# Ledger of designs, part 180: VHH binders against q9p7j3

Target 1, 174 residues: q9p7j3
Amino acid sequence: MILPLFPETQVHVFVYENVSNCAAIHEQLISQNPIYDYAFLDAATILYKKQVYSAIIRALEDRRDEQMKTKTIHSEVILSLSPKTEISSAFRQFSMTKKSKNIVVVKIDSKLTEEEEFERLDKLVEGNRVEFSDEELQKLIDFKVLKKNYKLDPSTLENPLASILSSIALRGYS
Short names: E, the ipSAE of ESMFold2; O, the ipSAE of OpenDDE; V2, 0.75 times the mean of E and O plus 0.25 times the DockQ between their complexes.

## First folded at step 15 (VHH)

Design da15 (framework vhh_6qgx_2)
Fold by ESMFold2-Fast, scan of step 15:
Structure da15 (fold): chain B 174 residues (1-174), chain A 124 residues (1-124)
Amino acid sequence: as target 1 above (174 residues)
Amino acid sequence: QVQLVESGGGLVQAGGSLRLSCAASGFTFKPYAMAWFRRAPGKEREFVATISWRGSSTFYTDSVKGRFTISRDHAKNTVSLQMNSLRPEDTAVYYCAAEPGYAIFNTASEYDYWGQGTRVTVSA
């Protein structure tokens, strides 16, 4: 996909359910294996397509403005999902873990087509691909995790989308 | 109760300039993206330009790129569209729209908050 605000940047987003090898993937991420240069997110934390795209746009805006806080664009996407500026907290809240079962995978600056990235990711991820859609994401979300990560209360929970998107765009600007 | 109020429309000769403004009030959330859309007689509403909350990210539809400039003023809660080198094909009702966070797809269905529009007529 091409985002209008960043038309020069190729973006791919993939969703996998019932992943059996999250522990192995996590070990590769800790060792910084360049084959795994993607943002691996726990699907329990993602409710909307707009949530992921907003984090991507925020990360790309920070890269363009030379305001990235992390070493890679993919790490910056993970940070950008968090309403807080602390990197360690953001990774604990949104990154896939050894215990994750469903994941969202983001690739930025790919020179490959979406289909070619599918072929590469299928070699890395032992799970079932599903459509990146609000419908599919809402089957995988954990609302307790979402409420905690964005500090939602009963009054904001009736429509959490605006609160989530605002938190992503505002992070660090008070 | 969110309100978006457009102003600055009018009649202008081809090659002329107009500056549209949109005043925003009643928002209980921020940040939010601002966009301009237009609807020509007998046509659907189409995207014109958007600006991010920070003002550092903008996007324009190809037909206005280089002629129109979008800007925002946080102190006044306004977004403006400077329209230069106007053409008869720019004749339309211009609408201001707002969306929590970032504008992602630039489709009318993406936006929940809309003004009532301001009419721009460009004569040949």
Scores: ipSAE 0.481, ipTM 0.752, lowest interface PAE 2.1, mean pLDDT 87

Design da16 (framework vhh_6qgx_2)
Fold by ESMFold2-Fast, scan of step 15:
Structure da16 (fold): chain B 174 residues (1-174), chain A 124 residues (1-124)
Amino acid sequence: as target 1 above (174 residues)
Amino acid sequence: QVQLVESGGGLVQAGGSLRLSCAASGFTFKHYAMAWFRRAPGKEREFVATISWRGSSTFYTDSVKGRFTISRDHAKNTVSLQMNSLRPEDTAVYYCAAEPGYAIFNTASEYDYWGQGTRVTVSA
């Protein structure tokens, strides 16, 4: 997929439910295995497609402007989901853990086609691939986690889209 | 109450220029991506241009690239569209639109807030 604001950059987003090997994937991420060069997110933290795309655009803007705070574009996507500038906190809040059950996987600057990335990821992730859609994400979200991560008031929680998207776009500038 | 008010439309000869302005109120302007759309007589609403909240990222539809420039002024809560080298095909009602965060796909359905429009007529 290509985003209008960054037409030179290929973006792929995949969603997996009922993943049984998150601990094994987490081990590969710690060892920095280049085969696992993706942003692995806990789906419990993602409510909207626009939330993921906003974090991607923010990360791409910061890379273009030479303002990245992390070492890789995929790490920058994880940081960009957070309303705060603290890197360690962002990773604790949004990254896949060894206990995660459902995950969202982002690939930026792929050398492979979307179909080839699907085939590669399907070999790495032991779970069921589902459509990247608001409907599917709504089934996987944990509203307590969402509320905590974005500091949402109970009244905002009924329709949090604008608050979430603004938090991502303006991280560190409020 | 979110309100977007367009101004600057009018009649101009082909090859001329116009500057449209959109004044925003009722929301935190800096938290929103701003866009211009247009609707020609008998046609659907089409995307023209968007600008990110920092003003550092813009995107234009192919037919206006190099001729139109979008800009924003946070102090005045305005977004502007400078239209140069106007063509009869640019004749339309021009609408200002706002969406929280970033404009992602630039389709009319993704924008929550709209102005009432300003008419631009370009004569041959």
Scores: ipSAE 0.505, ipTM 0.761, lowest interface PAE 1.7, mean pLDDT 88

Design da17 (framework vhh_6qgx_2)
Fold by ESMFold2-Fast, scan of step 15:
Structure da17 (fold): chain B 174 residues (1-174), chain A 124 residues (1-124)
Amino acid sequence: as target 1 above (174 residues)
Amino acid sequence: QVQLVESGGGLVQAGGSLRLSCAASGFTFKGFAMAWFRRAPGKEREFVATISWRGSSTFYTDSVKGRFTISRDHAKNTVSLQMNSLRPEDTAVYYCAAEPGYAIFNTASEYDYWGQGTRVTVSA
C-alpha cells in the first residue's frame, strides 16, 4: 500500500497466527540476518490497523527528518509504537519474542509486490496467515499487555485508540 | 466540551487570497493530526490538506497544491489555511477536522472531531 503522507514509500503488513517457530525467528533477528529485514511485532500488543500505520508514519517522519534513533527503518517502526523514547524498553514491549504465538510483520521499501512478500515470508514463518483487519487483530490482542505498554487507566479506557495513536505522534515532544 | 471553530471565510474575486483559521477549545489536540475539508454546493465533503502534530508532515489534494498552505500554532491551539490564487472552483464551505495520531488515508470517515464550517465564495 501507499500512504498519502509518504507516497514514495511502499508498505506491506502481514499477520500470522499460531506461529510455531518464533524462537528460530528470534535467533535470526538477534544475528541480524538480512533475510529477516522486517519489523516483527507481537500481535498481543496491537489493537487496530491504525496503530501499526501510525507507527509506520512516525518512523518515516523521523527518517525523513534525520531523527531516527535506531539503525534500520524496521527497528524504528518498533520504537515508534512506544509512547516513550527508551529503545530497549520499546523492543521489550512490542517486538516478537521466542514465546510469541501471533505476530504482525511490517515491510517498508519493498522492491516486491505484496504477493511476492507473502511467498517469501511464508517460507520464514511457520504459522497461519490471516487478514490484516481490525476484526482479526481483536482476536489476538492481550488487553493486559496493551494497558501496561500504554499506561492506560480508567479515564483513557473509554477511548484507548485515541490515547494510543496520539501518544505515538507525540513521543518525545510532550 | 470539545469544540473546533472556523473563521476567515468570505467573498473574494478570482486570483485573490483568504486566510482561514480554526480555533480549538476544551481539548489541546496534542498528538492529533489537523485537516481542512470542503464541501461545494451540491457535492460531498472532500479533503483539502492535513498537517501532523509536529508540523513537519503535510499533504495537499492535487487541485490546491502550490496555492494553499496549511500551518498550525500549538501555543494558540489553532490550525490555519492560507489560500492564494483562488479560483471559482474553490467555492465551498470549509471545515476544520482532527484525528488522533496521523492522517492515514485522508478520508472524512477517519476524523471524529469537526467544526461547523466557514463559507468561501470566489467570484469569476
Scores: ipSAE 0.740, ipTM 0.871, lowest interface PAE 0.9, mean pLDDT 90

Design da18 (framework vhh_6qgx_2; at its last look DockQ between E and O 0.83; V2 from the best seeds 0.78)
Fold by OpenDDE, look of step 16:
Structure da18 (fold): chain B 174 residues (1-174), chain A 124 residues (1-124)
Amino acid sequence: as target 1 above (174 residues)
Amino acid sequence: QVQLVESGGGLVQAGGSLRLSCAASGFTFKGWAMAWFRRAPGKEREFVATISWRGSSTFYTDSVKGRFTISRDHAKNTVSLQMNSLRPEDTAVYYCAAEPGYAIFNTASEYDYWGQGTRVTVSA
């Protein structure tokens, strides 16, 4: 898909549940295998589509404005999900781990159609693709982790989306 | 309480210009996407333009590209819409909208807060 704010950048987002090879994927990421040039997110930390897209927009703006803190646009997406400025913290909070079972995969600057990208990614991920929707994400979320990551309290839990989006937007801006 | 107040509307001849302004209060612009919508007589409300909270990203509906410019002033907590080369089809009530974080899809449903609108009439 094309984000209106970045019409020259194609973005794809995929959701997988019951992934059996997260450990193997993680090893490839550590080794910086270029075939795995994606942002692999733990689905347990994602509640809304807009959360993911907001992180993408933040990362893209930072790239355009030459303010990236990480080496790659995909790592920047992971960082952009976090309210914290520390890269290591962001990765611990939001990145797929060896123990993850459900993941959200983001591809930025894709030259392929969504279907073509899916076929490519499907060779890497051993799991079931589900729809990228709030409804499906809500089935995979760990609210304890979500609350921890964004420091949600009873006052913000009524509208967690606004709090999450503010955190993403204002990271590093106080 | 979040409040958005539009101003700058009026009657203008085709080819003329107007500058709309939206004054925001009850919140800070930091971390808030801003947008303009419009509703023409007998039509549904439609998206016109949006600007990210940092002001570095903008998007326009096709019919206003090259003619309208959205901008924001953090110091004044205002968002503006410079409208040049106005056409009769631009006649509408223009609404200011605000959303925490980013507005991704540019639909009316993505904006939580709205102004009361300012009327723009473009005569032939």
Scores: ipSAE 0.889, ipTM 0.939, lowest interface PAE 0.5, mean pLDDT 96
Fold by ESMFold2-Fast, scan of step 15:
Structure da18 (fold): chain B 174 residues (1-174), chain A 124 residues (1-124)
Amino acid sequence: as target 1 above (174 residues)
Amino acid sequence: QVQLVESGGGLVQAGGSLRLSCAASGFTFKGWAMAWFRRAPGKEREFVATISWRGSSTFYTDSVKGRFTISRDHAKNTVSLQMNSLRPEDTAVYYCAAEPGYAIFNTASEYDYWGQGTRVTVSA
């Protein structure tokens, strides 16, 4: 997909459910294996497609403006989901863990076609690929996790979208 | 409660300039994208330009690139559209709109708040 705000940047987003090898993937991420240069997110933290796209745009905005806080664009996407600037907190809250079951995977600046990324990623992830859609995401979200990560109160929990999206764009700028 | 009010429209000759302003009240739109849309008589509402909260990310529809400039002022809670080298086909009612976060696809259905519009007429 191409985003109007960053038309030079190719973006792919994949969703996998019932992933059985999260521990193995996590080990590869810790060892910084370049084959695994993706943002691996826990799907329990993602409510809408717009949430992921907003984090991608924020990361691309920070890269363009030379304000990235992390070493890769993919780690910057993970940070950009957080309403706070602390890197370690963002990774704990949004990254895939060894015990994750459903994941969202983001690839930016792919040199491969979407079909080729599908083939590559399907070899790395032992799970069922599903459509990147609000309908599929809403089957995988954990609202308790979402509320905690974005500090939602009862008044925003009924319609959290605006609060979540604005916090991604606002982080660090008052 | 929450209002977006456009101003600055009017009649201008082709090649002229106008500056539109949109004043927001009742909400600060912190972390929200602001945009301008327009509707010509008998046409659908079309996207014109958007600006991110930080102001460093903008996008323009092809027909206005290089001629229009979108800007925003957080202290005044305003978004502006500087329109230069105006053409008769720019004749429309111009609306400001707001959506949370970033403009993703620039479709009207993405925007939660809208102004009532300001009329721009460009004579040949």
Scores: ipSAE 0.777, ipTM 0.889, lowest interface PAE 0.7, mean pLDDT 91
Fold by ESMFold2, look of step 16:
Structure da18 (fold): chain B 174 residues (1-174), chain A 124 residues (1-124)
Amino acid sequence: as target 1 above (174 residues)
Amino acid sequence: QVQLVESGGGLVQAGGSLRLSCAASGFTFKGWAMAWFRRAPGKEREFVATISWRGSSTFYTDSVKGRFTISRDHAKNTVSLQMNSLRPEDTAVYYCAAEPGYAIFNTASEYDYWGQGTRVTVSA
């Protein structure tokens, strides 16, 4: 997929359920193994496709404007999901952990088609690919986690998407 | 309640210029993407341009690149479309649209908030 605001940048997003090897993937991420250069997100934190795409666009804006706070574009996506600027809390809240069961995986600057990237990723992730769609994400979300991560107020929760998307766009700006 | 009101449309000769404006109210404006779409006679609405909430990222449909400029003014809560070197094919009703966060797909279905449109007619 190419996002119109960044027409020279190809991105792919994959969703896996019932992943059995998150601990092994986590070890590879800590060791900075370049074949694992993706953003691995816990699907329990993602309800909307637009959440992910908005974080990608925010990360790409910050890269272009030399405002990135993390070392890679993929780690910047993880930060960009957060309504707060603090890096360690963003990773604790949104990143895949050893205990994750379902994940969303983002590749930015891909030189491959979606299916080619999938074949590469599928060698790394032991789980079942599902469609990247609001319908599938809804099955994997933990609403308690979502509400806590974005501080969604019960009295204003009727349109959580708008609040979440604005938080991503406004992080670090008032 | 979100309200978008376009203005600045009218009749203009080919080669001329117009500046459209869209006044936004009923929301904070910061943190929202703004876009222009147009609907020509006998055609579907088509994407024209979008601008990120900070104004730093823009995207244009190919047929208007280099001729149209989208901009926004946070002090006035407006988004504008400067249209230069107008052609008869630019004749359409122009619509302002808004969506929280970032515009992703540049399709009409992406946007939930629309103005009523302003008519632009480019003669000969």
Scores: ipSAE 0.639, ipTM 0.842, lowest interface PAE 1.5, mean pLDDT 91
ESMFold2 (binder alone), look of step 16: mean pLDDT 84; pTM 0.868

Design da19 (framework vhh_6qgx_2)
Fold by ESMFold2-Fast, scan of step 15:
Structure da19 (fold): chain B 174 residues (1-174), chain A 124 residues (1-124)
Amino acid sequence: as target 1 above (174 residues)
Amino acid sequence: QVQLVESGGGLVQAGGSLRLSCAASGFTFKGHAMAWFRRAPGKEREFVATISWRGSSTFYTDSVKGRFTISRDHAKNTVSLQMNSLRPEDTAVYYCAAEPGYAIFNTASEYDYWGQGTRVTVSA
C-alpha cells in the first residue's frame, strides 16, 4: 500500500490470530535477528486500521525530520502508537509478548511484494492470517488494555477513535 | 458545538492570487489534520491540500503543486491556503475540513468537520 503523505514508501500490514509461537518470535526479536525486522504488535492494543496507519505516518514523519528516537523504522512505529515519548513504556504497552495470541505485523520499505511478504511471514508465524480490517481487529481488541494505554475516560471509551488518533499525532506535545 | 468558517474567496483574473482562511471555533483541533477540498461547478468534491498537526507534513493534489501553499497557526486556531498563479480551472467552492490524527487517504468521507465553503471564481 502507498500512503499519500509518503508516496515513496511501501507499507504492508498483516494480522494473525491464534498464534502459537509468540514466545519463539519474542526470543528472535530480543536477539535482534534481522529476519524479524518487522513491527510485531499485540492485537489486543489495536482497534482501528487508522490507528496503525497513523502510527506509521508519525514514524515516517519523524524519520524524514531526523527525529527518530529508536534505531529502526519498525521500532519507531511501535513508539508512535504511544501517546507518550517514553520508549520502554511504549514497547511494554504495544509490542507482542511471549503471552500474546493475536498479532499485527507491519513492514515498511519492503523490497518484496505483499504476496512475497505473506509467504515469508507465514514461515515465521504459526497462526491464521485474517483480513486487516476494522471488523477483524474489533474481534481481537482488549478494551481494558486500550483504555489503559490511551488513558480513556468512560465517555470517550464508547467512541474512542478521535481520541486515539489525535493522541498519536500529538505524542510529546500535550 | 464545532464550527469551521472559511473566508477570502472572490473573483480574480487568471494569473492572480487569493489567500483563503479557515477559522475554527468550539474545538481547537489539537492533534487533527486540516485540509482544503473544492467543488467545481457541475463536479464532485475533490481534495486540494492537507497539513499535519505539527505542520511538517503536507500533501497537494498534482494540479496545484507549486502554486498553492497550505499553512496553519495553532495560536489562532486557523488554517490558510495561499493560492498563486490561479487558473480558470481552479474556479470552485473551497471547503475547510478537519480529521483526527493524520490524513490517510484524503477522501472527503474521512473528514469529520466541514465548513460551509467560500467561492473562488477565476476569469480567463
Scores: ipSAE 0.685, ipTM 0.848, lowest interface PAE 1.1, mean pLDDT 90

Design da2 (framework vhh_6qgx_2)
Fold by ESMFold2-Fast, scan of step 15:
Structure da2 (fold): chain B 174 residues (1-174), chain A 124 residues (1-124)
Amino acid sequence: as target 1 above (174 residues)
Amino acid sequence: QVQLVESGGGLVQAGGSLRLSCAASGSTFKGYAMAWFRRAPGKEREFVATISWRGSSTFYTDSVKGRFTISRDHAKNTVSLQMNSLRPEDTAVYYCAAEPGYAIFNTASEYDYWGQGTRVTVSA
């Protein structure tokens, strides 16, 4: 997919449920294996497609403006989901862990087609692919995690979209 | 309570210029993208331009690239559209709109807040 704000950048987003090898993937990420150069997110933290796309756009904006805080565009996507600027906190809150069951995987700057990335990821991820849609994401979200990560109060919990999306764009600027 | 109010429309000859302004009240739209849409007589509402909260990211529809410039002023809580080299096909009602975060697909259904529009007529 190509986003209008960054027409030069190809973006792929994949969703896997019932993943059995998150511990093995996590080890590869810690060792910085280049085969695993993707943003691996815990699906328990993602409620909307727009949440992921907003974090991608924020990361691309910061890369263009030479203001990235992390080493790769994929780690910058993870940071960009956070309403705060602290890197270690963002990774704890949004990254896949050894205990994750469902994951969202983002690839930026792929020279491969979506189908070719699917074939590559299916060899790395032991789980079931599902559509990247609000309907599928809403089956995987943990509302307690979402509330904690975005500091949502009872008044915003019923419709958190605007609060989440605006915090991603505003992070670090007031 | 939350309002977007457009101004600056009018009648101009082809090749002329207009500056549209959109004033926001009841909200500062922090972390929101702002956009301009237009609707020509007998047509659907179409996207024109968008600007991110920081103002560093913009996107324009192909027909206005190089002729229109979108800008944002946080202190005045306004977004503006400078329209140069106007053409008869630019004749439309122009609407200001806001959505949280970033403009992703630039479809009208993504925007939560809308102004009532300002009319622009470009004569040949």
Scores: ipSAE 0.748, ipTM 0.874, lowest interface PAE 0.8, mean pLDDT 90

Design da20 (framework vhh_6qgx_2)
Fold by ESMFold2-Fast, scan of step 15:
Structure da20 (fold): chain B 174 residues (1-174), chain A 124 residues (1-124)
Amino acid sequence: as target 1 above (174 residues)
Amino acid sequence: QVQLVESGGGLVQAGGSLRLSCAASGFTFKGLAMAWFRRAPGKEREFVATISWRGSSTFYTDSVKGRFTISRDHAKNTVSLQMNSLRPEDTAVYYCAAEPGYAIFNTASEYDYWGQGTRVTVSA
């Protein structure tokens, strides 16, 4: 996919449910295996497609402006989901863990087509691929996790999208 | 709630310039992407330009690129569209629009908040 604000950047987003090898994937991420150069997110933290795209755009904006706070664009996507600038907290809040069951995987600057990336990821992820759609994401979200990560009050929890998206764009400028 | 109010429309000769302004108010004004759309008589709303909340990212539709400039002023809570080298085909009602976060696809359905519009007429 190409985003109008960043027409030179290829973006792919994949969703997997019922992943059985999250512990193995997590070990590869800790070992910094270059084959795993993706943003691996816990699907429990993602409510809408626009949330992921907003984090991607924020990360690309920071990269273009030479204001990245992490070492890779994929790490910057994870940071950009957070409403705060603290890197360690963002990773704890949004990254896949050994105990994750459902994941969202983001690839930036791919030289491969979506189908080729899927073929590659199918070798890394033992789970069921589902469509990257609001309907599928809303089956996987954990509202308690979402509320905690974005500091949502009970009155906005039912319709939190605007608050989440604004916080991603506003991060560090409040 | 966000309220948007446009101003600056009018009649101008081809080759002329016009500056549109949009004033935003409401408790959710922070972290909004702002955009301009236009609708010619008998047509659907079409995207013109967008600017990120930080002001560092902009995108223009091809037909206005190089002629129009979008900018925003956080102190005044306004977004402006400077329109240069105007053409008769730029004649339309111009709408200010806003959405939380970033403009992703720049489609009209993506934007949650809209102004009432300001009319621009460019005579041949």
Scores: ipSAE 0.702, ipTM 0.850, lowest interface PAE 1.0, mean pLDDT 89

Design da21 (framework vhh_6qgx_2)
Fold by ESMFold2-Fast, scan of step 15:
Structure da21 (fold): chain B 174 residues (1-174), chain A 124 residues (1-124)
Amino acid sequence: as target 1 above (174 residues)
Amino acid sequence: QVQLVESGGGLVQAGGSLRLSCAASGFTFKGRAMAWFRRAPGKEREFVATISWRGSSTFYTDSVKGRFTISRDHAKNTVSLQMNSLRPEDTAVYYCAAEPGYAIFNTASEYDYWGQGTRVTVSA
């Protein structure tokens, strides 16, 4: 996908359910294996396509403006999902863990097509690919986790889209 | 009530300039992208320009690039559109709109707040 605000940047987002090898993937991420240079998110934390795209745009804006707080664009995407500036907290809240079952994977600056990235990721991830759509994300979300991560009031929990998207854009600005 | 109010429209000759303003009242657009859309007679609403919350990211439709400049003022809670080198095809009602977070796809359906519009007429 091409984003109007960043037309020279290639963006791919993939969703996998029933992943059986999250522990193995997690170990590769800790060792910083370059083959795994993606943002691996726990799908329990993602409710909307726009939530992911907002974090991507925020990360790209910070990279362009030389304000990244992490070492890679993919780590910056993970940080950008958080309403807070604390890096370690963001990673604990949104990153895939050894116990994750469903994941969202983001690739930025890919030299490959979406189809070629699917082929590569299918070799790394032991799970079922599903469409990156609000419908599929709704099946994987944990509302208890979402409420905690974005500090949602009961009144906003029933329609949290605007609150989540504004929180991502405002990180560091209240 | 409408929370966005546009002003600055009018009649100008081709080659002229106008500055449109959009003021938000009773509500701040903190954490929201601001955009301008327009609707020409007999046409659908089309995207013109957007600016991010921080003001550091802007995007313009090709037909206005280099001629229009979008800006925002957080202290005044306003967004402006400076329109230079106006053409007869710029004749339209111009609308201010707000979207939570970032303008991802620049489609009208993404925006949750709208003004009532200000009319711009550019004569040949």
Scores: ipSAE 0.688, ipTM 0.846, lowest interface PAE 1.3, mean pLDDT 89

Design da22 (framework vhh_6qgx_2)
Fold by ESMFold2-Fast, scan of step 15:
Structure da22 (fold): chain B 174 residues (1-174), chain A 124 residues (1-124)
Amino acid sequence: as target 1 above (174 residues)
Amino acid sequence: QVQLVESGGGLVQAGGSLRLSCAASGFTFKGYSMAWFRRAPGKEREFVATISWRGSSTFYTDSVKGRFTISRDHAKNTVSLQMNSLRPEDTAVYYCAAEPGYAIFNTASEYDYWGQGTRVTVSA
């Protein structure tokens, strides 16, 4: 996909259901295996495509402006999903865990085609690939997790989009 | 109540300049992108330009790139569009709009708040 605000950046987003090897993937992430240089998100935290794209744009904006707080663009995407600037909190709230069942995977600046990344990820992830769409994401979201991560009150839970998206753009500048 | 009010439209000759302003009241639009759209006679609304909350990220439609500049002022709660080297094809009603977060696809349906518009006429 091409993002108008960053037209020269290659962005790939993949969604997997019923992943059986999250514990093994998590170990590879802890060991910093370069083969796993992706943002691995728990799908329980993602409600809309725009939420992921907004975090990507925020991370790219911070990289361009030399304001990244983490070591990689992929870790910056994870941080950018959070309404707060604390890195450890963001990773606890949005990253895939050993117990995750559904994941969203983001790759930025790939030198591979989308098809090549698909083939590569299908070897790393033991699960069923599904379309990156609002419809598929809304089957995987956990609204209790979403409410906790974005501090939503009951009145915003029926339409949380504006609160989520504005908090991603505003993080650290209020 | 929340309002966006445009001003600065008018009649100008080809090659001239106009500065449009949009004043927001009732809401500060923190974390929102602001945008300008336009509607030419007999046409649908088309995207013109957008600016992120921090002001460091902007995007322009190809036909205005290099001629128009979007800016915003948080203290005044305004977004502006400086239009230079105007062409008869720029004749339209110009609308201010706001959406939460970042502009992803630049479609009118993504914007939750709209002004009533200000008319710009560029004569040959």
Scores: ipSAE 0.735, ipTM 0.867, lowest interface PAE 0.8, mean pLDDT 90

Design da23 (framework vhh_6qgx_2)
Fold by ESMFold2-Fast, scan of step 15:
Structure da23 (fold): chain B 174 residues (1-174), chain A 124 residues (1-124)
Amino acid sequence: as target 1 above (174 residues)
Amino acid sequence: QVQLVESGGGLVQAGGSLRLSCAASGFTFKGYGMAWFRRAPGKEREFVATISWRGSSTFYTDSVKGRFTISRDHAKNTVSLQMNSLRPEDTAVYYCAAEPGYAIFNTASEYDYWGQGTRVTVSA
């Protein structure tokens, strides 16, 4: 996928259900194995495709403007999902954990096609790939987690999209 | 109440310039992307340009790249479109629009707030 605001940046997003090896993947991420250079998100935190794309655009904007707070573009995507600037909190809130069951995987600046990345990821992730769609994400979301992460109140709970997206773009600006 | 109001349209000769402005009242678009769309006589609305909340990311449709410049002013709650080297095919009603977050796709259906439009006529 190519995003209009960053037309020279290739983006791939994959969703996996019923992943059985999250603990093994987590270990590889902690050891900084370059084969696992992706953003691994807990699908319990993602409700909309636009939520992921907004975090990607925010991360790309910060990279271009030399304002990245983390070491890689993929870790910057994870930070960019958070409405707050604290890195450790963002990773606790949005990153895949050893106990995750469903994950969203983001790849930026791939030298491979989407099909080639899919083949590569299938060897790393022991789960079932599903379509990256709002319908599939809705099956995997944990609304208690979403409400806590974005501090949603009853007035925005029915349609939280605008609040979530504006929070991602506004992070660090009052 | 939320209101977007465009201004700056008019009649201009080919090769001339116009500056369009969009003023927002009733709502501060914090964390919102802003865009300009246009509708030529007998045509559908087409995307022209977009700018991110902090103003550092912009995108233009190919036909206006290098001629049009989008900018925004948070203190004045406005977005502007500087149009240079105008061509007869730029003749259209120009609309200001806002969406939460970023412009992910350049489609009119993604935008929540719209102005009434300002008319631009470029004579040959």
Scores: ipSAE 0.664, ipTM 0.826, lowest interface PAE 1.1, mean pLDDT 89

